# Ledger of designs, part 11: VHH binders against Pyridoxal reductase, chloroplastic (PLR1)

Target 1, 350 residues: Pyridoxal reductase, chloroplastic (PLR1), of Arabidopsis thaliana (Mouse-ear cress) (q56y42)
Amino acid sequence: CSNNTSNITTFKPLKLPLFWPWQKVKMGPLSVSPMGFGTWAWGNQLLWGYQTSMDDQLQQAFELALENGINLFDTADSYGTGRLNGQSERLLGKFIKESQGLKGKQNEVVVATKFAAYPWRLTSGQFVNACRASLDRLQIDQLGIGQLHWSTASYAPLQELVLWDGLVQMYEKGLVRAVGVSNYGPQQLVKIHDYLKTRGVPLCSAQVQFSLLSMGKEQLEIKSICDELGIRLISYSPLGLGMLTGKYSSSKLPTGPRSLLFRQILPGLEPLLLALSEIAKKRGKTMPQVAINWCICKGTVPIPGIKSVRHVEDNLGALGWKLTNDEQLQLEYAAKESPKSMIQNIFQTR

## First folded at step 4 (VHH)

Design e05 (from d1 with S102I G104A; framework vhh_7z1x_3)
Fold by ESMFold2-Fast, scan of step 4:
Structure e05 (fold): chain B 350 residues (1-350), chain A 122 residues (1-122)
Amino acid sequence: as target 1 above (350 residues)
Amino acid sequence: QVQLVETGGGLVQPGGSLRLSCTASGFTFSNYAMNWVRQAPGKGLEWLSGISGSGGSTSYADSVKGRFTISRDNAKNTLYLQMNSLQPDDTAVYFCARDTYIWAFEDYFDYWGQGTQVTVSS
């Protein structure tokens, strides 16, 4: 028996998770790729320079992601050319419907959308109608994950309970397979988990800013709570809006509003950027691939944004390998030694 | 209640200058970065310039760099855009917008003014 066990361990393939696209992770009742993609740039003319002429390339990028086993796509009803437009959902819905790669298996794509906590969404029925509007724009009958985009606890606590009841109703009516939240801090994450549990609704995901630039006390507390409660952390901005790509410096800033933030933060990231560059060169990988791989190593599901085929090609290289524990520690110590990090957004709750 | 009000638009000849103002109320102006955005007839929104809360850092789109200057007066809660060497393709509605630093939101800016029309024509 011992000889057979030794033979099995000797001749079997390495069993460590290498984050291949087919090595799906559980997210409540869902089975998702270790990395997904965010669609915030789709339809965003101001921050990301979207133009309709890009739609063909975005569709090609979407198809490439599907071909390589990616099945999680994150969007929001606020994404696009204005808060109320939903253009990102319309584009994603079109690409799913028209997909030649899916060929009648459109339901294999896990669509995660986020519903904005707008001040006029004052009834649970209005929030359910927000979900129905998203389904209409996406041209699907059921969402993989319906998410509350941010908490109203700090300024409209009575509205938050109404929005939570809306999430319960979406789940009970079968409009969503799972329920999640975005921008929830440690205290509110526990509160909504308990609230939903009393109504028989599992909380499957918590989406928060999480990267080598955003691994402060709050992010670590959220991750700990997620692990304890069986919630999957979806890490947004895993590349820090592009700061972790190695593409930018004080003399080479991005165009648009990001340039202002980069001037403030980028000069204070030298230790982290050097460590990323060193590990990338040693591994024959890019800095973005290392940064994304690190997020997966921490047990999160990162959703880097896509706006071109090139971005998908590069980000897919974050899969199929794993940083050693020593490399992860090197990156984490370099991040701690860097005098700057990402600014916590004001809508993230306590 | 947060309000942003743009003034200073109008008709100007090619090569001329205009100064736009944006008066802010309902929040601590110096705590927020501010931006100028325009929309030409039949076109999408174009970001032009941004300025940090303190005024210590500025940034410009390539199309306006060297011609436009962003500034602010925190004591007066007012944002400015000095526009020089105006061209016919600068014709647009000009908006001021407050920066949220909430990168997950689609429009990046949480409050916008109503806009002011700038027409560059002979």
Scores: ipSAE 0.074, ipTM 0.574, lowest interface PAE 6.7, mean pLDDT 86

Design e08 (from d1 with Y101F S102T G104A F105Y; framework vhh_7z1x_3)
Fold by ESMFold2-Fast, scan of step 4:
Structure e08 (fold): chain B 350 residues (1-350), chain A 122 residues (1-122)
Amino acid sequence: as target 1 above (350 residues)
Amino acid sequence: QVQLVETGGGLVQPGGSLRLSCTASGFTFSNYAMNWVRQAPGKGLEWLSGISGSGGSTSYADSVKGRFTISRDNAKNTLYLQMNSLQPDDTAVYFCARDTFTWAYEDYFDYWGQGTQVTVSS
């Protein structure tokens, strides 16, 4: 009936999976690849330098992901700068519709979108209409997952109940196959799970910042609660916005606003970056592949960003193998020894 | 409640200098990183520079590095952009923007000023 029954129906194989794309994981009523992709950069002029001339390459990257068995793509109704608001959904919808690889099997793609908790979304009907607008931009009849992008509990608790009712209505009307949340902490996850359960709606996913840079007490508690309640954790920023790639140093920072964050955090990551480098070399893998594989080993579904064909090619190498328990512990101890970690999202709740 | 007001824009000759100011109100200014962003006619938004809440860390886009300097005065709740060696292609509306560190939020910035026009022309 719910995420709990979906967990009960999962089978533990005799041999550990190698995280091949066809070794799907359960996410409520959905069957998803062990890694998905996020589309935050699509239409984002400011943080990611998006230009419409990039659309052909983004489409090629999308097709490459499909060809390699990826079926989970995460977007949001807020993605896209200024007049390009909604552009990420429009591009994803276009690519799915035009895909030669899908050949009429467009419904095999699990589209997860996030609905912003904008201050003017004050009725459940307005939130359902947000879902309908996303479906229109995506050119699909039903979402795989409809997600609340962030909680209003800490500043507008009455609005949050209205948004939760909107999620219930989306599910009941068949607009979404499952519902999820983003940036929810352990306390709020229990509250929304119970709210939805009393109304016959399973909470299938919790999307939070989770990586070797963000595996603190809060993230571990969220994972524990997710496991207990039958919720799948979708790990966003599995590469720490690029800090875990090994491509940056204090003398080689990324362009754009990320460079300010990197100046604050990157110098404090030496123990973790060295451990990632050592394991990557030992395994014949890249540092991003190791960092993503670690997220999958923790039972999460990471959604690294689609920025280029090259990034998709590299990230796909995170599949088909598995870190040993000792390698995982080595990375976790190195992260704990590192004096810096990622800054928590301001909308992350308790 | 939160307000960001830019001043200091205007017409300037190529090779000239101009200093933009952004006065903040309605929040604890020193708790937030601040940024400068511009939009040239018919172009998209371009991030130019950022500064940490304490002012201890700064960063710049390659297009302005060595010519522009970001600074802040937390006692005056004011952000500055000193622009030197101005070029005709620096003509744009300049915005100050407050950084949220909400990496899952599309704009990265939650509040923007109204913008101030800078025109570099003979």
Scores: ipSAE 0.014, ipTM 0.511, lowest interface PAE 8.6, mean pLDDT 87

Design e15 (from d1 with D99E T100G; framework vhh_7z1x_3)
Fold by ESMFold2-Fast, scan of step 4:
Structure e15 (fold): chain B 350 residues (1-350), chain A 122 residues (1-122)
Amino acid sequence: as target 1 above (350 residues)
Amino acid sequence: QVQLVETGGGLVQPGGSLRLSCTASGFTFSNYAMNWVRQAPGKGLEWLSGISGSGGSTSYADSVKGRFTISRDNAKNTLYLQMNSLQPDDTAVYFCAREGYSWGFEDYFDYWGQGTQVTVSS
């Protein structure tokens, strides 16, 4: 039995990485981990029950993600409730700046933020200033990806061109390495791609709701367009706000406003939840790990939310393995047979 | 466009009751889930209760479960919160909020009222 006073030398081999450098995913000029993390919960007091006392654990969770090779973190200038508006960006910036794990390599983190299409953002200059404000909150000189958070095409089509010009200017001024969009449907995705291409700006990413609960014909069409045009799909809500975790039932609902949505959808997910449970048990994995791995197998980059060290630890188990084609088909068939799915995001365009 | 107006706040003694109302305009009220949220002095926002568009489903925070009742009258475009057994800790500005269907937006709620003050003291 060895202890600190022993002369016996113990050799411990280094742990293998969860993924190799050549398994990183190309997003325009960027190289990102096969899974990223979203920070929607950071500063969100209403939907996610954020409290400032959580900041230390969130920082630990962030460091754990970095330690395991995660380099993509998604945030938004609108994240944070009330007086905490911008808090997600402020916390992410603080964690990157203070990170001992990065050891001065803070620029290796790919920060993707989203700029809200607010009705008062009426000039391209205002939109560029939104980017500068995000850089200030994040305490960085350049974003990995600057994203338009939603399209105004359905209600303010003249504003949309102004916002697109803002993205062009952000890129031309060197404020962002690449540009992306969120909640763009098939038609608008092609239109912005063509608009940016004629101006020499790469559209690197399309962030959309994509999971076993959100695999309808429009999501498949978006994925097909992304593959054709060299755009990477970033899949948000890969766990359906928690519905795919196996943690909840009609008698065990989440706290907060999500409970209304869960009452409506969860009872209709039995075939899918059963298939997820069976594959998870067969693989020695958790249901969230299987659901996230499915998104990766489809060629998307999922961004599950960072909520705690435990959640990051579990989600990291989605890496280093792949579902077989038969397992993917089993899950997709079970999703098709489930009478309920997620409601399409109201900001998702045609 | 969209407008939400809260009324019914005021001063009440511990153990008392109040009924808050929120009048909605500028949208089809029955198509949206509605929520009550409060902010106590020096604290952040706390979600209290939600109700589906039809009124068929309700949900409550543990802090108010059994004491508060959410309801709505879709013919009058009005949301209600019946507050019973009020405690000093219930002192706050109370807001009604409309639930958006946007996943990944700043807040789950897209429109808010101005708030109404509730003070529980003797």
Scores: ipSAE 0.056, ipTM 0.563, lowest interface PAE 6.8, mean pLDDT 87

Design e16 (from d1 with T100L S102T D107G; framework vhh_7z1x_3)
Fold by ESMFold2-Fast, scan of step 4:
Structure e16 (fold): chain B 350 residues (1-350), chain A 122 residues (1-122)
Amino acid sequence: as target 1 above (350 residues)
Amino acid sequence: QVQLVETGGGLVQPGGSLRLSCTASGFTFSNYAMNWVRQAPGKGLEWLSGISGSGGSTSYADSVKGRFTISRDNAKNTLYLQMNSLQPDDTAVYFCARDLYTWGFEGYFDYWGQGTQVTVSS
C-alpha cells in the first residue's frame, strides 16, 4: 500500500546506487563511471532523425544519467549534420551549463570530445585551435579527454605526427586532462603510445568499435595491448547501432540509412539474438542491458548512444550486476555461430 | 583530391521524372556507401536514399519509397537517383554524399557534392 516516510522517523528508504564509488574505472588521471554515454545522435538529422523538438527530452535524459552517477559523456567536433556541424558539442555544453543536478559542480563531468583529422588540419597549432573551438562550443575551460578521431597513417603519415604534436600541446597547455585516440588499430596504438611517452604524455584511452558484433581478431588484439600498456578501451557502438536491442527484424527495420546495413547483417544474427534473449529473460533484464554488461565484463567502458529518456533508463539497468563467465562464453559462442558481424570502420588503422 | 559532382537537376512539372547523376573522383568508389540528401527552402536536411559500396543493398526514406530509385555504376564512378512521380514538395537542392565510415562507425558524411537544384512546378 503506502511507503511514506514519517516525522516520527528521520529515515527515508535507502536508495542503492547503480554502482559504488570503488567500481569507478580508472582512465589515466580520471575516475569515470563504468558506462558512459555517446552523443552522436545529437544534431544528426540523417542517421538518427534529430530534430530540435527533441532537445527537451535529450536534456531530461542527460539529467537522468547524472542523477544515476554517470559522469562520462563522449562527443565530437564533427557531430551534427550539415549546417548543424558541432551541434552535439553545443547541446552537451548547454545541458552541462544549465544542469540543476550539478549545482555549480560542472567540472565533475568528464567530457570526452574527438577532433577530426580533416585534411586542412596541417599544423599542431590548428589542432590546438580545434580543441579551443570545442571548449568554446562546450562552454567549459578544460576537457576530460581530448581525442584524435582517426589515424591518418595510411594516407597522410606526416600529418599524423603533426596531429600527435597537437595532442601533446593540448595536454601541456592544460586544455585537456587526458589524451586518447579513436579508431586506432594494434600497430598504431603502440606507435602513438611510445611517441607520447617520449614527450611525457600518457595515452589514456583508445576508443574502438567493440561489441558482441565486433569482437574479431583486431578488437581482441587492441584490448590485449590496452591492458598491457595501461590504456582504457572505450567501446563504441556496444549495441551495434541498435541491432542487439531485439527491437528489429527483417519485417521491422529502422528508418533512415541504418536500414541498408540492417538488411545485410540482421538476418545472420539469429543465434546471437536468441542467446541475448535467453540470458535477458533468465536475469530479468533487457537485451541491450545484457549486451552493454558484456562490454563492461570485458573491462571496457561502453558509450551507448543517448537518444531519449527511455534509452537512458534502459541502459542504466546494465549496471549493478555482472554476467557469469559461463554466460559471457555462451554469448561469445553464439556470436561466433552467427554468420554475420559488424562491418569494420574503414578508418580503423593497422 | 576527392570530388563529387552532381548533374541532372532542373525544372519539371508535377508527375514528371528526372534523373540525377553524381560523378566521384579521387577515391576507390566501390569501397564507400553513397547517399542522396535534399534540403528544401527554409527546411533542414532530409536523407532520401543510400546504397552499399557493391550496389547489392539499397534503402529509402518513406517519403520517396516507390517513387525514387538509387543505383550506381562502379566502373564509371557514378551514383544515380531516378526520380518518378515528382510532386511540388520534392522541390529542393539535392546532394550526393560519401559515408565516412561505410556504415561502420559514425555514418557521418565526409564529402558532399555542391548540390543540384530540382524545382517541381507547373
Scores: ipSAE 0.011, ipTM 0.492, lowest interface PAE 8.9, mean pLDDT 86

Design e17 (from d1 with R98K Y101F S102P W103Y; framework vhh_7z1x_3)
Fold by ESMFold2-Fast, scan of step 4:
Order: sequence, then structure tokens, then C-alpha cells
Structure e17 (fold): chain B 350 residues (1-350), chain A 122 residues (1-122)
Amino acid sequence: as target 1 above (350 residues)
Amino acid sequence: QVQLVETGGGLVQPGGSLRLSCTASGFTFSNYAMNWVRQAPGKGLEWLSGISGSGGSTSYADSVKGRFTISRDNAKNTLYLQMNSLQPDDTAVYFCAKDTFPYGFEDYFDYWGQGTQVTVSS
């Protein structure tokens, strides 16, 4: 009962890209799309109810992102619950290898993975081996970005130096094109930047929680340091785990552990959600698109999660337009007026 | 030093009830969200319920909503799961899991109990 068949031949209008080449973002030696995608949900049984039967839809979502010029995909060696640990990397690797859209250009995808600072990773050689294990799961010979998932500075500062040496060795051995960090606060970000610089290693990215819900003093300090040192901020949770979508209320909560967070925070977000809704209506956009566009306008590269084809389709609508300075200010004012915001990740350092 | 000790599992008939308890030690119990997770034979982990550090917020998976009740007694450092109207499909190992956060929004629990077997027979 639909006219949508693969056999219908129609005049194809001139394809305009969602973003122009000059809108691509420099990250060290890399050139990436202004928005990437995270694969945190892939293999995540506890928060997302992942099942292997979902893999076909996730592959379709991945292909849709590629078709629209997205070349940055973020994963981690710790993604996947229990027995499915590492499943996110395995699925991303499979999708890249099998991609019809990439055919022969698999190396044009920038894969960013994160290596967990596990307490048993006590030597630089073990950390390099963690990188090799990720390359094996991803079925690629080189990562775009190899990232340290969190800092050990607050509880095991001597281990952190070993992990930093591991990042240096990954780069020197050609296993990664650039290195990055995740959940690094202002002080530690400067320290690792300086350490890597003395070794000739580019620190290209700092991945932190950054959104209209996570625009506190720490985020602003990190952003300032990133701008000064030539580091690109990758903004994770740009939608606040879904709180900025407009889909949830006190009567319509998500399933899973997120509902505890939502019950505590959503009632205090009314001014921000109203501002997002009004701007979205005025622009003919969705609230998620406005929230992601705001991150891009701040010079960050957001990585919303791939959960379905529909999520990717919606998030792609964040590209190809810009919030005005007045609209950005309106959202920021509303965020400050809101009595609640997102809590910081406990792995984030000073 | 951190320990989670589970009790209350066992064999129960369909339609019956069990109350699981998890006694925590080695951390400030009231500062952390606590969760119940189960694993049925041949299946993956299934999150069932969570409760905030203060006990002021609770959440449930659709599969157990209306049948299971999560609660905590911060004075006793104990987490509870009251399971009513048990069905054969509830047969699983049940785990008490400590969150890294007060609200439990990440797919990362830093400590788990040993698990307690619940078998709903016939």
C-alpha cells in the first residue's frame, strides 16, 4: 500500500550535502563530520535491552549515517554488558567491513575507541595490547583516535603515567592516527597535553559530558582549555540521555535505570524544555535537533547514540542549519534558569 | 572491603512470593543507587528495578512492574526486592548491584553480589 519500492525510478533532485566540506571539523590530523555517532547502546543489555536480533536495524542506521556524510563513530572496549563486553567494537567493525556504501573506502571512516583504565592494566605494553585487541574486534589495521576512557589520577596516579606511555607507544607504532582522552577535567587535560607534546604525539580530542544540561563551570573551563590548546571537544550525552528530546514527562518516563535520574531532574528542567520546544517549533525542527545544533554551534562535535534508524534520521536533521546567537543565548539563559542540571560523571577528574 | 550479601532466594510455586535482601558493607550505602538484575538460563542480563540513594525514586522493568517492589533501609544498609505473583519465567539468578552514581544512569555497576537462585517450579 505504498509507492516506496526499490523499482520506482524517479527524477533525482540535485543532492545537497547536510554540511559543506569547509564545515568539517579538524581533530589533530583528522577531518571529521560536524556530528559523529556513539555506539554505547550496541550490546548494552541493561539500559537499552540490546539483543542480537537488533543488529540488522543497527546496521541500517549505520549505513544511513554514512550516506549522509557522517565519518566519526565512537565506541569503547568496555561497551557491552557481561558476556557481550566488546560487542560494540565487534558490531562496528562488522558494519564497516560489510558496508556497501564504503566499498573499498573503509579507511575513510574515523573510528574512535576508548580503552578502559582497568586496575589490571599496569604496564604500557598491556595498554598497547588493549589497543591491539580493539583493532582485532574492529577488524581494522589503524584507529583514527585511540582514547583513554578515564583518568586514574585521583586514586592511582602512577598507573596514569603508564597509561599515557601506552598512548604514546600506540601512536609511535602507527596503531592510532591520533590520541584523545575522555572524562578529563581541566588540570589533567593540560598535564596530558603537555606530556604528549614533549613526545611529539598529537592530543586531538577531549571527550566530556557537554550539553544544555551540562554547561557548568567545569565544562566551560574544559572548553576554554580545548580552544587554547587546539584540542577538539567531543560532547557526549548531547541529549542528556534523552531528557532533552521532549518525549518524557513525569507521566511518561523511560524504562530502565535512567528513569531514576529522570524522576529527579525532569521537573527542574521546565524552563529549558520550554525554550527548546519554542525554538524547535519556530524552526520546524525537533527538540533533539535543536539541542545537538547548539553543541555544534559551540564548536564541539556531539556524538549522540545510534539506537535505531529513526534516531539517526532525526539526529541528522541537526545538520545543515545554525541557531542564531540570540537563540543560543535564549537556550543558555533558560538552562541557567532551570533549577536542575545533569550530574558529573564520577570518573571525571579535576 | 565492599561486600553485597544476598539472601531470600529459593524454590517457590507459581503464584507464590519471595523477598530478596541484599546487605551492603564497606561504603556509604545511602549515597548510591542500588539495582536488581537477573539472568535466566541461556539468556542475557535483564535489569529489573532500581532505587535512588535516598529511596525517594524507584523504577521497574515492564516485565515486573506491578508484581515486584524495590525498597531499602538505609539504617540497616539493606536493599530489598519483594516479588509477588511469581511465574515460571521469573526463574533466574538474581543479582544485587551497586551503582557508581546516586541515580544509576550508566551501564556500569562497580560491585555485584554473588547472585541468589530463584526457581519457580512446575
Scores: ipSAE 0.006, ipTM 0.484, lowest interface PAE 9.9, mean pLDDT 86

Design e18 (from d1 with D99E Y101M S102P G104T; framework vhh_7z1x_3)
Fold by ESMFold2-Fast, scan of step 4:
Structure e18 (fold): chain B 350 residues (1-350), chain A 122 residues (1-122)
Amino acid sequence: as target 1 above (350 residues)
Amino acid sequence: QVQLVETGGGLVQPGGSLRLSCTASGFTFSNYAMNWVRQAPGKGLEWLSGISGSGGSTSYADSVKGRFTISRDNAKNTLYLQMNSLQPDDTAVYFCARETMPWTFEDYFDYWGQGTQVTVSS
């Protein structure tokens, strides 16, 4: 009975299933669902093949998300191709206004929009006016989160300070409940946090490319800073533009410009796709559900794209359960063994 | 002033049934998801079941699926756990717990009851 010579009874923290459909996650002063939805595809004719005939199905998908407890919807003032610029915000605003599920509770939806750092936005007043234009398109009085879409630090550092002052004024005027940033690297994230803090403005969110295809040293450093400073990381492209769905191969590529990216990256993802498939099969889940659940397990709030009722139905299955630590490690190991990964967004700063 | 009080525990024979109740006070009960958690002698905490604020959604641990049923009566501020086909391994202290709002990655429950003892004799 030598096996008992060093027995110490230790009590470990309770291991709970996480991410119930009804749960809310703290994001600064806001309470949001553990998963939100992005609207990048709405009005995008080139990359996503958007057509106005899709609007009825997109509205149904939006209502389904609301019915299942989703309250975070991410959009941007630059979403929409050419003549349809701003179309994503216009559609989201219409769906919120017309929602029978909300019936006077429109303010319970957390709308996060992103303001483009266009070269002609040279004053804080112009940036505040960009926020007012978004509120007009969305037909709401106040945003949940007003975000700077990308940093100008690498090419126009004086413009960035002006844009930061614009975010301060949006908050002070009550146009946004909280402010956030998108595509900010570790160095710039700390700088804007400190800038806003000295002015009494909470930085609630940092939106970056984060997935099993985008988990490098920089993403880990951003996550560490977010945890330290009380910032919530919003993970965009949690499915790698569709590469983690298991629906595509070298013989079955998507239509349009994504096919070029998929030809280059997808063949190098075999170890990761096999690991996703195995865990999905074992759990009675889909590969997208496993990939999204992994993002939530890492403490992020993923915003997969809302494209159809079917996609929303599938993505909702990412909630109500949790990957084990061993399953998370299996996926991370398989990702490291995969010779290809997503390229960092060109607007991502240091 | 938030209070959760469990009742309905006791001694039961294997194969028997028990109904646990948790009476809530000091908050708007319908705004919070509620859970049942147990602790068997010499073991850690085990989550058993959860229910949404409206009662429209429920979830169960695999160990109790098909045997236990969670429900709530928001008019009475009361949470229930109907336990059927009880086994000696179900012997534990059963706790009622309120989910944090907003949920955080560290603190899943913000308030717990004192617990009620369930003993399944063999």
Scores: ipSAE 0.006, ipTM 0.394, lowest interface PAE 9.9, mean pLDDT 85

